# Miniprotein binders against Probable HTH-type transcriptional regulator ArcR (arcR), part 1

Every score and structure here is a prediction.

Target 1, 263 residues: Probable HTH-type transcriptional regulator ArcR (arcR), of Halobacterium salinarum (b0r9x6)
Amino acid sequence: MDPEAANNGEPRRITSVLNAVEIIDAIKEHRGITLQELTTELDLTKATIHTYMATLRQVGIVEQDGDGTYQLGDWFVPVSNYARNSTDLYRLGREEIDKLATQTRHTAHLVTESDGRQIVLYESMGEESVTTEYHLRMRETPRKLHTSAAGKSILAFLPEGRRETLISEIEFGTESSTPIGSPDALREQLATVRDQGYAINDEEEIHGIRSIGAPIRGRTEDVAGAVSVTAPKTRLQNAEFAGEVPALVMEAANIIEVRLETA
Structure headers, positions and changes below count from the first letter of each chain, unless a header shows other numbers.
F, E and O are the ipSAE of ESMFold2-Fast, ESMFold2 and OpenDDE, as the mean of both directions, binder to target and target to binder. V2 is 0.75 times the mean of E and O plus 0.25 times the DockQ between their complexes.
[cut] stands for letters that were removed.
The coordinates of atoms that the task and the answers printed are left out; those that the model quotes come from them. Centres of patches stay.

## First folded at step 6 (miniprotein)

Design a1 (from v2b with L36F)
Fold by ESMFold2-Fast, scan of step 6:
Structure a1 (fold): chain B 263 residues (1-263), chain A 90 residues (1-90)
Amino acid sequence: as target 1 above (263 residues)
Amino acid sequence: SDPETLQEIRELFNEATELMQEAHELYQKGDLESVFRLAYEMFLLARQMARLVRELAEDSGNPELVKQAMDLVREMIRILWELLRLARDK
């Protein structure tokens, strides 16, 4: 953290709270982490780490395996469920995501936006769904909006001022081998999304994976989230990709949108 | 007023039925991309209708008017599903 940024007209920061969050993130990123690795990564002494871990273990946020590796504790499970269940989007959308997964036989996602990142709120697996380590990790990590069909659906319908701010923060040509080449190219794609009602990701995020997304419009000029269907290219052929799946995704998004408006 | 809100909802429903007629002609011509665009326009109309129904439900002392408005929204959603099913099948 930049000390000047922390005190430049902003609320006071508490270092111990920030350190605790960084420890939690480090455990998640490493899928378990040793004391030595924590000490090196956070540039903190073993004594300091021990103090943090003793506190986090006491409250169940962290646990230690028999081999000495630190893991995230069960404390997060009910908290995560509460946070998810507290949203109208999840409560009103879950059934439609389950139907979409059943109808397409592929993986369906309910996605929301937080601080310019896409967050998977709910996932439902169809009969032909394929799970990879990468797909599992996407559920655990907030992702950029411009890299997926769900994210582009959200970005296309955010208020213009916020959309432009987020676009200005994107590093074009550095994130992947198939990035959108420029801000203007992205703006053209987003205009198409607004015109046709759905977004396409044709191997843009990962080779061999296709996705279709559609926005769930908010009560005002904002967007509440998005619905998407994701499948391997070999299981989502051009005919389904160009016709049937976009129609089903837009239908699911519309039903959720209407439910949110009448809630 | 509640009667004016219900009339607005009915006008949006009528606009959607006109779009459905246009969608049928485009479907017969094999222009599925335009059919999907019209479906999206009908989704926007359904959203507007749902918003008006919510306002009517919050402010109205007449449950029968709210029921009529909700029935129109449900019919609109049903028509949208039929349009999308038509496009998918082709």
Scores: ipSAE 0.000, ipTM 0.286, lowest interface PAE 10.4, mean pLDDT 79

Design a10 (from v2b with L44R)
Fold by ESMFold2-Fast, scan of step 6:
Structure a10 (fold): chain B 263 residues (1-263), chain A 90 residues (1-90)
Amino acid sequence: as target 1 above (263 residues)
Amino acid sequence: SDPETLQEIRELFNEATELMQEAHELYQKGDLESVLRLAYEMFRLARQMARLVRELAEDSGNPELVKQAMDLVREMIRILWELLRLARDK
């Protein structure tokens, strides 16, 4: 890169690119969407939407099924695989996630952070794992870091300035489904995570679900991601929740950390 | 400096060795919970050693040192993993 080049401002956004991304997100959010619904949601004319759809269909990003509903095309599958496989975290971590799922018999996740959101890179299901539509949808959407054990593990080890910025963006309310009632309560939980090396979600995200996460530290004393184990409360007994599972989760995270250091 | 970094690496290695001996004794006594707690500290030490070895290697420019030291760290992780598997199987 040119060392004399000055970035004097934020790059200008191209409206047509933003519109295409919004269309893709709308199709994903609605699990398929009609032209009429899309026009209403995006506040765009049918002619404009039709032009975008024609282009996106030509390149295979969007397809239309027999009843007129727009769906995402298979174009994304190899692109998603390429993006995931291009990360050291996924390549070096996936085997440990498989072992973790096998050892705990529960669902294990490898999670990374992008732009302050948690993204599931890999999921491995143990012998006693249960998946629901809810769990499938969680993998399709980047989520706030404070909503899960993996996310809290990441948030706890982000640089203080960035952590405080992200906390300030969280809406804390009396009617919120958020189990953490205030910024200070979250800060206290994150301090505990930093002290003990793992994060706990005891029915805080979803009633009847427990999870434990641990951070994967990066080379620069930052955080590269997290590992977690999730199970129904009835299948993750108090003894396992209090000692055994945190043990295994931290071990997996530490092995991945060492592999990243040697990459 | 390189001598100070190398000394820190040696201190971490010695600490890991002491924890490994303690973990072995606790395993013989059937205190598996304590073995698991010590294993965590040993994994943390392995990561710290890897970081310091990488820093030393970058400063010294010695790729053979990097390979040998990283191989040692990987071997330590393998041994720790076997210890943890053995403890859980019991």
Scores: ipSAE 0.013, ipTM 0.356, lowest interface PAE 8.5, mean pLDDT 79

Design a11 (from v2b with L44Y)
Fold by ESMFold2-Fast, scan of step 6:
Structure a11 (fold): chain B 263 residues (1-263), chain A 90 residues (1-90)
Amino acid sequence: as target 1 above (263 residues)
Amino acid sequence: SDPETLQEIRELFNEATELMQEAHELYQKGDLESVLRLAYEMFYLARQMARLVRELAEDSGNPELVKQAMDLVREMIRILWELLRLARDK
């Protein structure tokens, strides 16, 4: 429908597409949403929203529960699988993430970057992993780069110009338990990451959680993604945190990087 | 040239094979720290081979040379995994 819907010679956004995306996002963020809540959330009339809902339900993108609440439909499941499986990073990285989770006994993640945000492509649970509601939600939402080990690994190895642009957009003074206080403090951390080859998150995103990440480097001065290991601080002891786990995380990232270069 | 690039890849593969043999000897002596050090050196060689394969693929119109280069890199990845397994399995 690209040639019929928008022959894109003009740099212009299509309002009906933006409205549909906003509706989908609202359903996701509310974990189900009523027509009344949608009219409060969005700058659209009830009649307009009803028309969007009728169309989205007809194609299976949205469904309506017996109580009248709108939910996301199964249409997304095969689309999500296709999008993920179409990435070289996921196809070539998944097995290494499984091995890393087994070796560390903790949760391992494969992460990519999109529009300055981190996206979890794959998660593997080691035998000592604890999954919380928080961990499940991490996979549903693009997250900031500077608040996680995976994200800092990516940010540290992005081209300098792009890295500086992203840092300039950060609002410092967040509510995290150990917030980074300034752009210069972040730049200093990122310089350490570049020097040592891995990033540390010591309760910076959530109290009681530690993470170690390493970049999967791309072509020339670019980065394709990151690998990380996450655990409660009580299970990721000082010896593992300072030596063993960083080595394993860097090894997994390096192997994925080599596979990507041969794909 | 394509033949020169393929020869460079073969030379890196041979260097990797020598490191693997050295790692086996160190493993038998119980020197796991040296085995791990050789594993990191192997990552460097694997990256060099991958970059040369990419160059060959981007510049060459000869699919048989590209296939030969890719086969060598696949074998390098196999050797790398064996080396890492030795370093961890003790």
Scores: ipSAE 0.000, ipTM 0.227, lowest interface PAE 13.9, mean pLDDT 79

Design a12 (from v2b with L44W)
Fold by ESMFold2-Fast, scan of step 6:
Structure a12 (fold): chain B 263 residues (1-263), chain A 90 residues (1-90)
Amino acid sequence: as target 1 above (263 residues)
Amino acid sequence: SDPETLQEIRELFNEATELMQEAHELYQKGDLESVLRLAYEMFWLARQMARLVRELAEDSGNPELVKQAMDLVREMIRILWELLRLARDK
């Protein structure tokens, strides 16, 4: 029912498919969800939800645990692995991310962009890495581009038209205690990223966390993704943060760029 | 002016070239800690060059001057990466 789809000659949307996706998203967001919670959140009748759940359970997409809560099924595990492994970025970048985590002793990420959001393709943990609930959730949820070093690296090197469209959709002042205050402030940061080759996040996404990112640029003025290193501020001191780590992050990104171009 | 900014960028690049020569001597002596320290100093110079290139690109209507400045920054970053690779791989 998107009027623009009809006007643009695009296919009509199928409501039952959209409902199935919303059910999957609701289960993930609630970390398991009851029938009553689903009917309230989706404004659908119990009978309708039952029909969707019966179908999704039959194909293994959804399961119901012993207390009646709906969970996502194992069907997603091989599908997720296939999707990730099907990317040249993951196949060619993984080893360099492992090297980066070892060299820095911190957490390194390989990140791609999908529909204006950042997605973590691979995480490697160095000897000094600390795992938190936050890090687990980062891997489960597509995130905004402007709130992280990896995301800003991607945003800075996207084609100008797309970059401006994404910036126009950002709600400023709704992030952390140290947010980017305006579109112009973000454009200024992104210009710096383009000039120096890396992005920094100094507690802008989460208090006490620092990150450095660099873009993995594509062959024709596009962006394939980004590499980043993340650590608690107490473990990523000013000399490392301003010097050696940015250089290592940029080196990792450049090696991946070369591998992508020669593949 | 644009020629003045480009000259500043060239001066920073020349300073980095001198640091690179010092870093090679230290590398030959096996003083990897000093090599890393000089790489950090070169990284700071690269940041200053990038800042000046941004100013030149935003204010200048001359693509050739911007290209020359960007080529110097790219060469600077390439040299820095080579230096860090030598220090880490050894």
Scores: ipSAE 0.000, ipTM 0.139, lowest interface PAE 16.1, mean pLDDT 78

Design a13 (from v2b with L44R R47L)
Fold by ESMFold2-Fast, scan of step 6:
Structure a13 (fold): chain B 263 residues (1-263), chain A 90 residues (1-90)
Amino acid sequence: as target 1 above (263 residues)
Amino acid sequence: SDPETLQEIRELFNEATELMQEAHELYQKGDLESVLRLAYEMFRLALQMARLVRELAEDSGNPELVKQAMDLVREMIRILWELLRLARDK
């Protein structure tokens, strides 16, 4: 959250809460952090940090491992599961994502949008799926919309004003191995997504990987999320996958969309 | 044969076009459930066309025929998207 919002007529922000969130983010970003490193990064005294750590450890949000490094505690696991399981999108979509992974033999994702970022709600792995540290980390961090098939599917169906605001905030040429060159190039791709109902990611997130995504539309003028399938470039480039995979992805997305409407 | 497979794909595309016309009539009558049923029927046709495209690619090695078949599949996917959008936006 932005502390400066309090200075602009917004409700007062509570500094200790913001500090706690910043500490949690620092632990995640560094994959564990020492007291000294945390003190340096947050520009706070050791006594202040120690007090925050004592409090967060007391409630189980933070723990300290054998070498003195602070880690995130198991407190987050049931909370995360509750938050995810409470969404209609996850509950109604999970079965279709499992089916899609089985049918394609590749990795399928269910994605939602929060504050202009994509968040993976569910991942299902097909017979040919492979796990890497990169794939694990992608699930831990909200990602930009313009660098993935799922994200572009969402971005294409956001309200026009919000879509343009998000596009204006993009720093082109820094996000991928094969970057989209300009705002106009992105707008052209998004127009194609709106016309055909699916998006393609051609090595935009990781070299050698392709994805196909489709939007899960909400009610008029909104988007609930997206479905995608990810596979090695050779599999999605061949005629075998060029025709079949888009159809399967769109089918899964539209079944979930209908379920959301009737819930 | 490759020409016969392409002909089958064209026939499936024509069937989908007829279903789209039927769906428009049902949409005008406000029968959204029937429109959605036809949309899913058209999805089955799109999947069948995609499988035939795979057969054509494996058999012929002819990029011209594969391109024609893929163009038809792509157009069918676009038509399906429009149909589902119409049913939702009502």
Scores: ipSAE 0.013, ipTM 0.485, lowest interface PAE 7.3, mean pLDDT 80

Design a14 (from v2b with L44R R47M)
Fold by ESMFold2-Fast, scan of step 6:
Order: sequence, then structure tokens, then C-alpha cells
Structure a14 (fold): chain B 263 residues (1-263), chain A 90 residues (1-90)
Amino acid sequence: as target 1 above (263 residues)
Amino acid sequence: SDPETLQEIRELFNEATELMQEAHELYQKGDLESVLRLAYEMFRLAMQMARLVRELAEDSGNPELVKQAMDLVREMIRILWELLRLARDK
């Protein structure tokens, strides 16, 4: 479903760089990884893996804990902060996300899109928010756009050609128990998002969780990101879910959009 | 044209102002469900205004018109915020 396209006359990629990235991803996915597990994942010899690990450890990208497992090093922390802080979306949006979390008392997110996937740039927790393993995973992994309120908000406002390309890459009928069972059903939902200005996720991504999202449009005829509010179904009841919260989410998104236009 | 787009934005702002007056009357009567319904209608108008401002910003070489349009959108957002606060406080 994620074919490795984008080879239209582009320079040949450097294998050692790709191997390093795959090692980093493997460490993240396994939450720490052994040498044996790396050998299985990457189909590389132990000697080759030793060379990569020695190099990555020398530069601080990887470390080895007392148990012998490989972990990601602190090198990523300042780099991640720099990347996030260098975005206009984060700098101009974070205050509105804090305000939204306070107003709704739920968890608010600022989301951007990269290579057809959603990435959480900022999270703010309201008074009634509860951190779960689900929320932690959301922050650590780029996700598909069609499975969340923030993602559907982004997808709905992407240029039509790009939107159709991304929809064509989705495997329908094998996902969750959601009503999005076909390309046409998704297109209908996205048309509603464009008409009403917000997207909903009613336990479509994970049982017991509801979300409302709204798009942030940038300087071009495209989408810069999205704002969303997420809560357990028991704490985000039908009146709030259908009423007040969509309005507050749309307001936050519009304020950020206006700031981006003047930046 | 830019002047026509700005005029359309102003007309949407005026429509939202009329809805706000209706919402205040309903708020005084304790009809919070109707207040929320009108808030949604105002948000639809705000979204349409934001889209028009975006179009104006992308196409227009006149920064003064863009600023006027953005000022209207900011005022609309402020009005919507006050309406939502009234509804929540009850």
C-alpha cells in the first residue's frame, strides 16, 4: 500500500543512507531492538550491522543501554525541536491549541501533513484530558489521513489531483469497523467536510475515542494542517460532539489560518 | 474582481451581525439550543469569509484590500467567540 514510487528521473538513492534510516525506524517500532532482531528485520549480516551501529553510536544517533539493546540517542531531541520550531504553523498555532484545550477541557492537537501522512506538531491537554498509550503512539508515528478527524480535514482540502492519488492508495474493506468502506463513501464524507468546515471521527480510529477536526489553509490553494480535539466518548457527549466543540475547533483553525496569511 | 470579493465579504459580515442580534434575543429567553444553532450558521459564514480572504490574498496585488478583508474576518471570529462564551456559561 505504500509503494516506493518517486523514481521519475531522480538520482539513485544511497543504500547506506537508506539502511541507516531503516535501522532508526526499526529501533523506534520495537521500542529498543537487539542485534539479532536487527538482523531479522533488515536482512543484513551481523558484521554490516555492527559497522552501522558503531557509526551511529559515534555520532550520538544510537545508544546501547545496560541491557545491550539499542535505543535512539538524545541527538534527535534538539533536532526535533528545531524542525518543529522552524515551522510557521507551530509558532503561530501553539497558543490557539493551548486555548482550545482549556476551553474544551479535552486534548487538542496541531497537525501537519508530510508525504501524505499526518504528523502531530503539538499537543495540549485540558482539565479532563487523560493520556493513554493511544495518544503516545499518535505523536510517535506518521498516520494515514483517512482514519482521523484531523487527517480527513487535511485530505478534504488538498488539491483534487493529489487527494485522488492518495485515495487510490487506500486499501478499502480491510480496515476497521468504520462506515468508510469504499472510495466513493470517503469522497462523500470529504465533500461534507468541505461544505461544513469540520470533520468528525466517531470511534473510527479506535474504539471509545471521538475527535473533531478542522483544516488550516495556508498561503496557497492548499492546506497547511489541521486542528483537532480528542476525547473518550464518555467525556465528549453527543451535545458537545455535535454542537459546541466543532464551533470552537473551527474558530481555532480560522485564527491560525488568518495569522499564516499575514506572516 | 477584488472590489467585488471584498463587497461579498462585507455582505457576509453583515449577515452574521444580524444573526448575532437574533442570538442575543434568544439567549435572554434561555433558548440555548437556538443560540448554538445560530452560532453554527455564523461559523459557516466565517468559513466562507476566510475562503474569500484567502482567494483575495493569493490573487490581489493590493495589500490594503487584503488587510481590510482580514480585519473583517478577525472581527467575525471575535463575535463568534463571545457568542460561544455566552452559550457555555449557561
Scores: ipSAE 0.000, ipTM 0.176, lowest interface PAE 17.0, mean pLDDT 79

Design a15 (from v2b with L44R R47F)
Fold by ESMFold2-Fast, scan of step 6:
Structure a15 (fold): chain B 263 residues (1-263), chain A 90 residues (1-90)
Amino acid sequence: as target 1 above (263 residues)
Amino acid sequence: SDPETLQEIRELFNEATELMQEAHELYQKGDLESVLRLAYEMFRLAFQMARLVRELAEDSGNPELVKQAMDLVREMIRILWELLRLARDK
C-alpha cells in the first residue's frame, strides 16, 4: 500500500521505527527470540534484522545471550518506572491497593486501559496470595477487557461509541463454556456492572480463579482505570454473596476517585 | 446549582447515617450478614456522593465549598471502613 494513501492526511509514519517496535514486541512475546525466529515472524531479511539488532544493542535496548537469543535490556526498567510513576492513578492509588490486599488477604490490582486493553499498573499481594507464572505474565502483556473483572469494569464505563467499537472487535464463540459467548450477553453483563457498581469474573480467564473489580471513574463520561481483587473461587463465593469483597473493592475505587478529584 | 448539589450530598450522608445506625443495632445482635448488606448499600451512596462532588468541583469556583462536600464523602468512607473492619474481626 502507498504510505501517502494509507496515512490519509495523518502524520507520516516511519517504517524503521515501526520495525523496531515490532522487534521489541516479538522479543517480549517469545520471552527471548532467535534471529531465525525473527525473520520468520516479521518477514524481514536476516541482513535487515542484523542492522536493527546492532543499533538496538548499541543503545542498550536489546541484549544477546550466549545462546544467540535476543532479550530486552535493562534500559526499559527505569523508563517503565518513570512512565508508571508519572501517572496520577498510580501515585494516588497505590496505598489503597496495599490496604485492599491487606484487608482481603488476596491479590489486589490497580489497572488502566491503553488502546482497548488492560494494563496492570500495580499489584499488591495479601497474606494468602502466592506468586505464580500467571501473576508475572499479567504484568507483562496488555490483556483483553472482556475476560477480567477489572477489564469489564473499565469497558462498562468507557464512552458508548468506544465501548461498541471494542465489542465489535471481539471474536466470540472461540471461548470456553464459562466466558461470555456473545455481544448481547456481554452488553447485558456490562449493564449490570453499571447498575451495581462492580464486575465479577467467574473463571472466565483462568479456571479456578475468581475476581471482583470496580471502576475508577474519570472526570467526564470516561473511566480512569479499575481496582480488582483476585482469589481462588472457593474463597470468593461466600464473600461475594455477603457483599464484603465487592464493598471493599468499591470503597478502594471510590477513595481513589476522590483523590484524583482533589489532585 | 452549588447549594442544591451540596444539599443532595448532605441528604445522602444523612441517609447513610440512618443505615449506619441500623447496622450498629444488627452488629450488636450478631447479624453480620445484614451488617455487610447495609455496608454495601452505604458504599452505593458513597459512590453517588462522590459523583456529585465531581460535579460540584467542575461547576463551582469555590474550593472551600468543594472541600466541605468532599470531607463528608471522606467521613462516610472512613466510618464504613471502620464498620467493615469490626465486622471482619467478629
Scores: ipSAE 0.005, ipTM 0.232, lowest interface PAE 10.7, mean pLDDT 79

Design a17 (from v2b with A50T)
Fold by ESMFold2-Fast, scan of step 6:
Structure a17 (fold): chain B 263 residues (1-263), chain A 90 residues (1-90)
Amino acid sequence: as target 1 above (263 residues)
Amino acid sequence: SDPETLQEIRELFNEATELMQEAHELYQKGDLESVLRLAYEMFLLARQMTRLVRELAEDSGNPELVKQAMDLVREMIRILWELLRLARDK
């Protein structure tokens, strides 16, 4: 058996690495987790989890607070900064996101796509921005593409085959007070995004929150990411939502596209 | 060709400049709705210019032409930003 051929067909995975990643994800999802909760969550013995925790604590990936709860350690902060800073999208886009937040007075985001989910690379808060649990969670968790303006902007401009694969994986009708009801309804929205150049989220993810996004397109059919502006419904009025903010979001995306082309 | 693509970008920039003049006249008359509509039309032109710059960058062996094209897009976006800020402030 050729190791390369075996790796290409059914790659050999190292169970201890997968277990460590699942433990890290569980700590993040629960915002801290006990040994007992980990045992219930992961179908692993307490002895096994204890061994992982001892190792992860030794290297600073995991810490344990006074209540016995496991938390993620500071090891991730410089790693996260390195990963973000190593991308042209962040380095070339950050200034435009700052300008967009200043211009709109709302929260602006620079977003990329990883494994079918949106990830916030950068957030800038304008004068009228409010910090909520929603804003904090947006930076900490990869989110669905179909329920956000940034995500729909990305999804609309992904290659057709990948777009259809991602749509097939969506469970419809469970999101919020105004969720997209079907694959066909989403396809119609995405066609509108391609035609007009921006996407709208009108309380589709969270009641009372609106956002507008535009794609940052790559050199061919690749999508590099998206720019968005998010605000409470009460602070993003219908006239701004329908006109001025879409124009500003599209402008920021266009500037970043030009910068990426010449990087 | 690269010179033809740059000329197309310049023509789009000129079209946007005409829309900007129209928007300024409408602003003086207090018609902010029309100003915002024209600003949106200018953004569509900026999007078209950005696409042409990407095509120029992909095909061109001339960095100076790409830089000229990028400078036109940046100037157009800067002017549009000023117009949008002016309309909002009123």
Scores: ipSAE 0.000, ipTM 0.318, lowest interface PAE 12.1, mean pLDDT 80

Design a19 (from v2b with A50M)
Fold by ESMFold2-Fast, scan of step 6:
Structure a19 (fold): chain B 263 residues (1-263), chain A 90 residues (1-90)
Amino acid sequence: as target 1 above (263 residues)
Amino acid sequence: SDPETLQEIRELFNEATELMQEAHELYQKGDLESVLRLAYEMFLLARQMMRLVRELAEDSGNPELVKQAMDLVREMIRILWELLRLARDK
């Protein structure tokens, strides 16, 4: 980002803070990164990278292994736990997610929205849950809203102005094996979600994976998050997909909504 | 008809009253999750009652029936908020 752009219409942004965040994101995206890869990826000078890494290593945010690869340090673990545990959504919702995973025997998620992306706050594994590389990475990366059941549940119930802004930013036809073809197709899906109370992901994000989600309405004017159940298509057959699981997902979301109203 | 609509509203109010009695018993047992679930069901009944009140009010001609219907909805909402407050405070 151009330093002059940082001051346009907003409080002054500090470039060194932005650079530190970009370094952290690059390490996470590459699952470890070398100094040379960092200078290429971020288009920063070697001297600048050295300065940031010295500071980040001193405070334990970054560490370097014997091969010279930079990794994220343990500093993030308690901070992440604090941030999650500080949300009413997590504290009031986690029991319902555990119950949902037990009832469906599949993986249940509690999801929130941040800056137009979905973030998994909590995951609970049912008896038939399958661990995949997808699941290992799902909680590590903020994901687009339009390709998941939880995300579409959130999009459907965001205020119309914000929903339309987010839809306008989507690159259609570039994601998964069965991408949503157009903004109008997505709008039709979201209208169905608003009408029926739940969203469906039928291999739209990952081939062979199905999900059902339902929105958790915020305090009247906004959506607080979503609940979802996810399973391989072979383990979440059409009868469960069309009937029982949507009902259980909507029930869990409704209970969490009521708890939030009393928080 | 207006009398049929008011009767429908009264039936919904009676359903909610039964749920309220169940919620009170569950509250005494400390089963707050079930109390919140029943409170949610009562919110849905209150919304149905409001829809019927709106229909009744759109028909010109009997302010007394509209008043009776509105009084039932107000009482329902008051009981709902009382249950939610008790659940939160506990």
Scores: ipSAE 0.000, ipTM 0.142, lowest interface PAE 17.5, mean pLDDT 78

Design a2 (from v2b with L36W)
Fold by ESMFold2-Fast, scan of step 6:
Structure a2 (fold): chain B 263 residues (1-263), chain A 90 residues (1-90)
Amino acid sequence: as target 1 above (263 residues)
Amino acid sequence: SDPETLQEIRELFNEATELMQEAHELYQKGDLESVWRLAYEMFLLARQMARLVRELAEDSGNPELVKQAMDLVREMIRILWELLRLARDK
C-alpha cells in the first residue's frame, strides 16, 4: 500500500500510523534499509525514525541485522497465515492447485483480487517448475490485472462498470515484451476470454514466460479469483499451451467455483 | 423460474454427454486433436452450468432443486475427469 494514496479524497489518517506503514514499505522496496536511507526517504529526523524503529523492534515487526540494516521481522508470518487461512478461496481451492501443479508439472497459482489488483494467495510447484527471485518478488506486491493470465481472467468477468473503470486507469505501452497496445485491443482480448473461458499470457508480463488462466466466479457478478499455470516458454510447448493446459486450468477453476457455491 | 433453470442445466448436461460419446469414438480412431477440441466445448458447458447453478442458489428458496443442480455439476466434473484421462493416456 502507498501511504500517500490513502490521503487522496479519503478521511483523515493518523500520521504516526502512516509513518509506520511507510517504514514497512521502504524496508520491503529496498529489501532492507539503513537508518540514513530512511531519514532521506521519509523526511523525518534520525531521532524520530530511531523511536519508530525501537518501537517496531520491540514488537517484532522490524529487526536489525549486524550491519545495521533494518529488515521485516517474523511478526508478519503468523499474521499472513491467518489472513490467507481465513479465506474460503484458499481453504476450498488449495488442493485443486496442488493437483493442477502435479498434473501439469508446472507452477500453479491461486489468485485473488483486491482493490483492482491481483494478489497471489497460494502457489504450488510441479516437478518441472523453476523459481526465480523475480517471481518471488512479484508475489510480494499486488499487481495490475491486464498483463497476466490470472489477472485478465479476473478482469474479463468483473462487472462491466468496474472493468471499464480499471481499463481507464491503465497506461498502455508498458515495459513488457509484448504489451497490449490499446484499450480496444484489451477489450477484444477480454471478450475472447469471456467466450472461451480462459486467458493467455504469452510473454506479456515477463519475457520468456507463458501462462494460462481461468476465472473463479463468485455468487454475485463479482469474480472470486482465478487459477493459472505458469512456465518458461521453452518448457510449455505449443501442444500443452494450445490444448491440454487450458482444459486442466478451466477444470480446476470450475471445481473451486462449485465448492464455493456449495459451501 | 427454478424449474426452467434446472431444465436448462439438464439440457447442458445432455449436450456434454453427447460430446463425451463423440470423444470416445474419436479416441478409438486416434484423433486426439478433436478430443481436445471437445474437451474445450465440455468445459464451456461446465462453466455455463456453474453460472446457472449460482443463479438458482441465489434466487431459490428450494434446497432440493439446488441439490439436483449440484448433483448434475458433480456428474459433469466426473465426465470431464474421464475425458482428460483418455486424452492423457494416448
Scores: ipSAE 0.010, ipTM 0.376, lowest interface PAE 9.7, mean pLDDT 80

